# Ledger of designs, part 50: VH-VL binders against q8ixk2r445to577

Target 1, 133 residues: q8ixk2r445to577
Amino acid sequence: FFGMLQNKGLTDYCFDYNPPDENQIVGHQVILYLCHGMGQNQFFEYTSQKEIRYNTHQPEGCIAVEAGMDTLIMHLCEETAPENQKFILQEDGSLFHEQSKKCVQAARKESSDSFVPLLRDCTNSDHQKWFFK

## First folded at step 15 (VH-VL)

Design t45
Fold by ESMFold2, look of step 15:
Structure t45 (fold): chain C 133 residues (1-133), chain A 121 residues (1-121), chain B 111 residues (1-111)
Amino acid sequence: as target 1 above (133 residues)
Amino acid sequence: QVQLVQSGAEVKKPGASVKVSCKASGYTFTSYWMNWVRQAPGQGLEWIGEIHPSDSETWLDQKFKDRVTITVDKSTSTAYMELSSLRSEDTAVYYCTREGKYYLSYAMDYWGQGTLVTVSS
Amino acid sequence: EIVLTQSPATLSLSPGERATLSCRASQSVSWYDISYMHWFQQKPGQPPKLLIHDASNRATGVPSRFSGSGSGTDFTLTISSLEPEDFAVYFCQQSYSTPYTFGGGTKVEIK
């Protein structure tokens, strides 16, 4: 799959990656932003290795969850995908992180009108359902 | 003026198929989810599924998955729902309904007039 | 799937009276402060008409006598003073989780 990774529950929100320094794409958090498809911030690839790749830059970034964390952070892709970079996009739209056994959910960032994907216990909510557009 | 105009009533035999159309006007067809909902006579409402016309992304109630096909034709702003292997319990009014966009949610804000499908020997 | 239970099945009231309709979900349909519960009015031979979206927000053109409240699993539609045109069937509907589901309806009829 390639394109914008959209949340089913929120009105027109997509994965977005906008690092403060475009020359240092590692270590920053993935956010949710209104889907627009402009520029390079909202294009991701879901690979056969179960990676979610930020594939418009070199070196390529892969979404990861660091040990003990629930936030989705950009790491460098590796030849063989590490376990913390593997997500299963299931037929029901859930995005399952095998290592943690948790699902990606749209969440509100603190008490704000900003949104981020976070790992949470798996539920049937449309906020845990995703599809490529 | 948002309008959803559906095809006319159908009478079918068990085992046949029916394809209901829903012509949209008065808004950008490709920007809003289109849903199909049915209502058997004297009964409540049952969601069948939805499609996003921009990319044909489709979500179906699993109990219809093997018998229902939902499609769109972007050039005519028309949604279609086809139900196969019809049974008498499929007799219902079938509605198309658009989901409008609201704060962090969608809601079915415009409905077609309904299409009566009668399955009878 | 999320089951929505409406009560009562029938409300028999006179014009000018207050109607209180209940909808209970088998699990929470709320995400933070947003509740994915909607209310519809349906008259014979007509499609449903959206009254309230997201538990408490009145749809465009809906009279102010209609109001919605609730969160989590328990939701209420209130008609403050019934008018003759308000005698109809009312449905709740959740959009928290596909498949989307409707309640069985509350028929508001003339006493």
Scores: ipSAE 0.842, ipTM 0.933, lowest interface PAE 0.7, mean pLDDT 93
Fold by ESMFold2, fold request of step 18:
Structure t45 (fold): chain C 133 residues (1-133), chain A 121 residues (1-121), chain B 111 residues (1-111)
Amino acid sequence: as target 1 above (133 residues)
Amino acid sequence: QVQLVQSGAEVKKPGASVKVSCKASGYTFTSYWMNWVRQAPGQGLEWIGEIHPSDSETWLDQKFKDRVTITVDKSTSTAYMELSSLRSEDTAVYYCTREGKYYLSYAMDYWGQGTLVTVSS
Amino acid sequence: EIVLTQSPATLSLSPGERATLSCRASQSVSWYDISYMHWFQQKPGQPPKLLIHDASNRATGVPSRFSGSGSGTDFTLTISSLEPEDFAVYFCQQSYSTPYTFGGGTKVEIK
């Protein structure tokens, strides 16, 4: 799958990666932003290794969740995908993180009008359902 | 002026299929989810599924998954719902309805006039 | 599947009276400060008409006598002073989780 990764529950919100320096793509948090399809910030590839790659820019990044954390952080992709970079996009739309046994959910950042994807216990909420467009 | 105009009433025998159309006008067809909802005589409303016309992304109630196909034709701004292997319990008015975009949510803000499908021997 | 239970099934009232309709969900339909519960009015031979979206927001063109409230699992539609055109069936509907579901309806009829 390749394209914008959209949340089912929120009105037109997509995964977005906007590192402060294009030469420092590792270590920053993935956010949710209004889907627009402009530029390169909202295009991701879901690979046969179960990676979510930010690969419209070099070097390629892979979304990861570090042990004990709930935030989705950009890491360098590896030849064999490490376990913390593996997500299963299931038939019901859930995006399951194998290592943590948790699902990706749209979350509100504090009391702001800003949103991020976070790992949460799996539920049936449309806020845990995702699709590529 | 949003309008959803559906095809006319159908009478079908058990085991047949029916395909209902819903022609949209007055808005950007490819920007809004289109839903199908049915209502059996004297009964409540039952969601069947939805499709996003831009890419044909489709979500269905599991109850219908093996018998229903929801499609769109972007060139005519028309959505279709086909229900196969009809049985008497499928007798209902079938509605198309658009989901409008609201703050962090969607809601079914415009409805077609409904299409009566009658399944009888 | 989220089950929505509406009560009462029938509400018999006179014009000018206040109508209070209840909808209870089998699980929370709220995400942070947003509740994914909607209300529809349906008259015989017509499609449903959206009245309230997201628990408390009136849809375009809906009179101010209609209001919605609630969060979590318990929701209320209020018609502050019934007009003759308000005698109809009212449905609640959740969009928190597919499959989306509707309540069984409350018929508001003239006493």
Scores: ipSAE 0.845, ipTM 0.932, lowest interface PAE 0.6, mean pLDDT 94
Fold by ESMFold2, fold request of step 18:
Structure t45 (fold): chain C 133 residues (1-133), chain A 121 residues (1-121), chain B 111 residues (1-111)
Amino acid sequence: as target 1 above (133 residues)
Amino acid sequence: QVQLVQSGAEVKKPGASVKVSCKASGYTFTSYWMNWVRQAPGQGLEWIGEIHPSDSETWLDQKFKDRVTITVDKSTSTAYMELSSLRSEDTAVYYCTREGKYYLSYAMDYWGQGTLVTVSS
Amino acid sequence: EIVLTQSPATLSLSPGERATLSCRASQSVSWYDISYMHWFQQKPGQPPKLLIHDASNRATGVPSRFSGSGSGTDFTLTISSLEPEDFAVYFCQQSYSTPYTFGGGTKVEIK
């Protein structure tokens, strides 16, 4: 799949990657932002290796979760996908992280109107359901 | 103003299929989820599923997954729901309803007039 | 799926009285401070009409005598002083998790 990765529960929020330096795409957190489809920030590819790739820019980035963490961080893609970069998009729309055995959920950052995807225990909430647009 | 106008009543035999249409006007059809909900006589409301017209993304109640197809025609701003292998318990009024956009949420704010589908031998 | 249980099934009241309708969800339908519970009014031969969205927000054109409250699993619709046009069936509906579900309804009828 290629496109915007949208949350089912929130009104028009999509995965968004906006690194402050376009020449340094590694190490920053993925956020959720209103879906707009403009520029490069909201387009991701879901690959046969179960990667979520940010590949509108070179070198390609792959979303990862570091051991013991719950935040989605951009890493460089590798020829063979590391376990921390593998996400299973299930038939019910859940986005399951194999290594941690947790699901990606839309979360509110503190008490703000800023939202991020985070790993959480899997539930049936629409905030843990995702689809490509 | 927002309007949802549905096709007319249908009488069907068991085993047949029915396709109900819902013509939308007064808003940007491709920007809002369209839902289908039914109500058997004297009964409550039952959600069937929904579709986003922009890309045809669909979500269905598992109870209907093998028998229902929800589609849209963007050029006519029309949504369709087709239910196959009809049984007498499928006799109901079928509604289309739009989900409006609210703060971090959606809610079914406009409804079609309903389409009575009667399944009898 | 999330089961919504409405009580009472029937509420027999006179115009001018206060009506209190309950909806209980089989699990929480709240995400942070947002509760994904909605209320509808339905009169015979008509489609449902949205009254309250997200537990407590009146839909456009809904009179102020209608109010909603609650969070988590327990929700209430209140009609502060019944008018003749308020005798109808009322449904709650959750949009927290697909499949979306409706309560069985509370019929508010004239005594």
Scores: ipSAE 0.844, ipTM 0.931, lowest interface PAE 0.6, mean pLDDT 94
Fold by OpenDDE, last read:
Structure t45 (fold): chain C 133 residues (1-133), chain A 121 residues (1-121), chain B 111 residues (1-111)
Amino acid sequence: as target 1 above (133 residues)
Amino acid sequence: QVQLVQSGAEVKKPGASVKVSCKASGYTFTSYWMNWVRQAPGQGLEWIGEIHPSDSETWLDQKFKDRVTITVDKSTSTAYMELSSLRSEDTAVYYCTREGKYYLSYAMDYWGQGTLVTVSS
Amino acid sequence: EIVLTQSPATLSLSPGERATLSCRASQSVSWYDISYMHWFQQKPGQPPKLLIHDASNRATGVPSRFSGSGSGTDFTLTISSLEPEDFAVYFCQQSYSTPYTFGGGTKVEIK
């Protein structure tokens, strides 16, 4: 699967990543932004290694969850996907992070009108359901 | 003006299939989710599923996953709902309904006139 | 799935009276300050008509006598003063979680 990764519950919002430096794409948080289908910042790929790849740049980035965190941070992809970069896009649309046993939920950023994907306990909320468009 | 015009009433025998159409006009067909909802006589409303016409992304109630197919024809701005292996319990008025866009949410703001599907031996 | 329970099943009132309809969800249908609960009016032989979206917002063309309130699991539709054309069946519906579900409806009938 590839393209825009759109949230079901949060109307017309997609995974978005726009690193400040195109030559240094890691270390920043993935956010949610209105789906626009333009540029490279909303194009992702779900791979057979269960990675969510930001592959419009070289070297390629992979979304990871750092220890003790609930945010999605861009790391470099590795030949063998590390455990903290493995997600399961389930049949019901839920995006499950294997290591934390939590689901990716569209959330409102604190003290902001912005939105971010965060790890939360898995529920039946459509805010935890995602699809590629 | 937004309009959803559905196909006419159907009478089917058990085990048969029915395909209901919903022609949309008055808005950009490929920009809004289209839902299908049914209502058995004297009963409440039951959501069947939805489709986004731009790419045919589809979400179904699992109880219908094996019998329902929702499709669209973008060239004619028409949505379709096909229900197979019909049972008497499938007797109902079937509605197509558009989900309007609101801030961070959707709501079914326009409805077709409904299509009565009667299943009887 | 989320189960919506409406009460009462039937409400018998006279024109001019206040109608209060309840919809209770089996779980919260709110996400931060947004409640994904909607209200519909249905008259015989007609499709449902959207009245209230997102718990408290009147749909276009809906008279001011209709109002919605609530969050979490408990929601209310209020008709401040019933008009003759308001006697109908009212349904609540949640769009918080697929499959979307409807309440069983409240029939507002003339006393």
Scores: ipSAE 0.932, ipTM 0.962, lowest interface PAE 0.4, mean pLDDT 96
Fold by OpenDDE, fold request of step 18:
Structure t45 (fold): chain C 133 residues (1-133), chain A 121 residues (1-121), chain B 111 residues (1-111)
Amino acid sequence: as target 1 above (133 residues)
Amino acid sequence: QVQLVQSGAEVKKPGASVKVSCKASGYTFTSYWMNWVRQAPGQGLEWIGEIHPSDSETWLDQKFKDRVTITVDKSTSTAYMELSSLRSEDTAVYYCTREGKYYLSYAMDYWGQGTLVTVSS
Amino acid sequence: EIVLTQSPATLSLSPGERATLSCRASQSVSWYDISYMHWFQQKPGQPPKLLIHDASNRATGVPSRFSGSGSGTDFTLTISSLEPEDFAVYFCQQSYSTPYTFGGGTKVEIK
């Protein structure tokens, strides 16, 4: 699967990554932004290694969850996907992070009009369901 | 002047299939989700599934996953719902309905006139 | 799936009276300040008509006598003063979780 990774519950919002430096793409948080399909900031790929790759840049980035965190941070992809970069896009649309045993949920930032994907306990909420478009 | 015009009533035997059409007009067909909902005589409403016409992304109630196929024809702005292996319990009025966009949500704001599907031996 | 329970099943009132309809969800259908609960009106031989979206917002063209309130699991549709054309069946519906589900409906009939 590849393209925009769109949330079911949060209307018309997609994974979005826009690093401040195009030559240094790692270390920043993935956010949610209105799906626009323009540029490369919303293009992701779900790979056979269960990675969510930001592959429009070299070296390629892979979404990871750091220890003790609930945010999605861009790391470099590895030849063999590390455990903290493995996600399962399940049949029901839920996006499951294997290591933390949590689901990726569209969330609102505190006192903000912006949105981010966060790890939360898995529920039946459509805000935890995702699809590629 | 959004309009959803559905195909006419159908009478089918158990085990047969039925395909209901829904022609949309008055809006950009490929920009809105199209839902299918049914209502058995004198009963409530039951959601079947939805499709986004731009790429045919589809979500179904699992109870229909093996019997329902939802499709679209973008060239004619028409959505289709095909239900196979019909049973008497499938007798109902079937509605197509557009899911309008609101801030961070959707709601079924326009409905077709409904299509009665009668399943009888 | 999320089960929606509407009460009462039937509400017998006269024109000019206030109607209060309840819809209770088996679990919360709210996400922060947004409640994914909607109300529909249906008359015999017609499709449902959207009245209220997201718990408290009147759909386009809906008279001001219709109002919605609630959050979490408990929601209410209020008709401040019934008009003759308001006697119909009213359904609530949640879009918080697929599969989307509807309540069993409340029939508002003339006394």
Scores: ipSAE 0.932, ipTM 0.962, lowest interface PAE 0.4, mean pLDDT 96

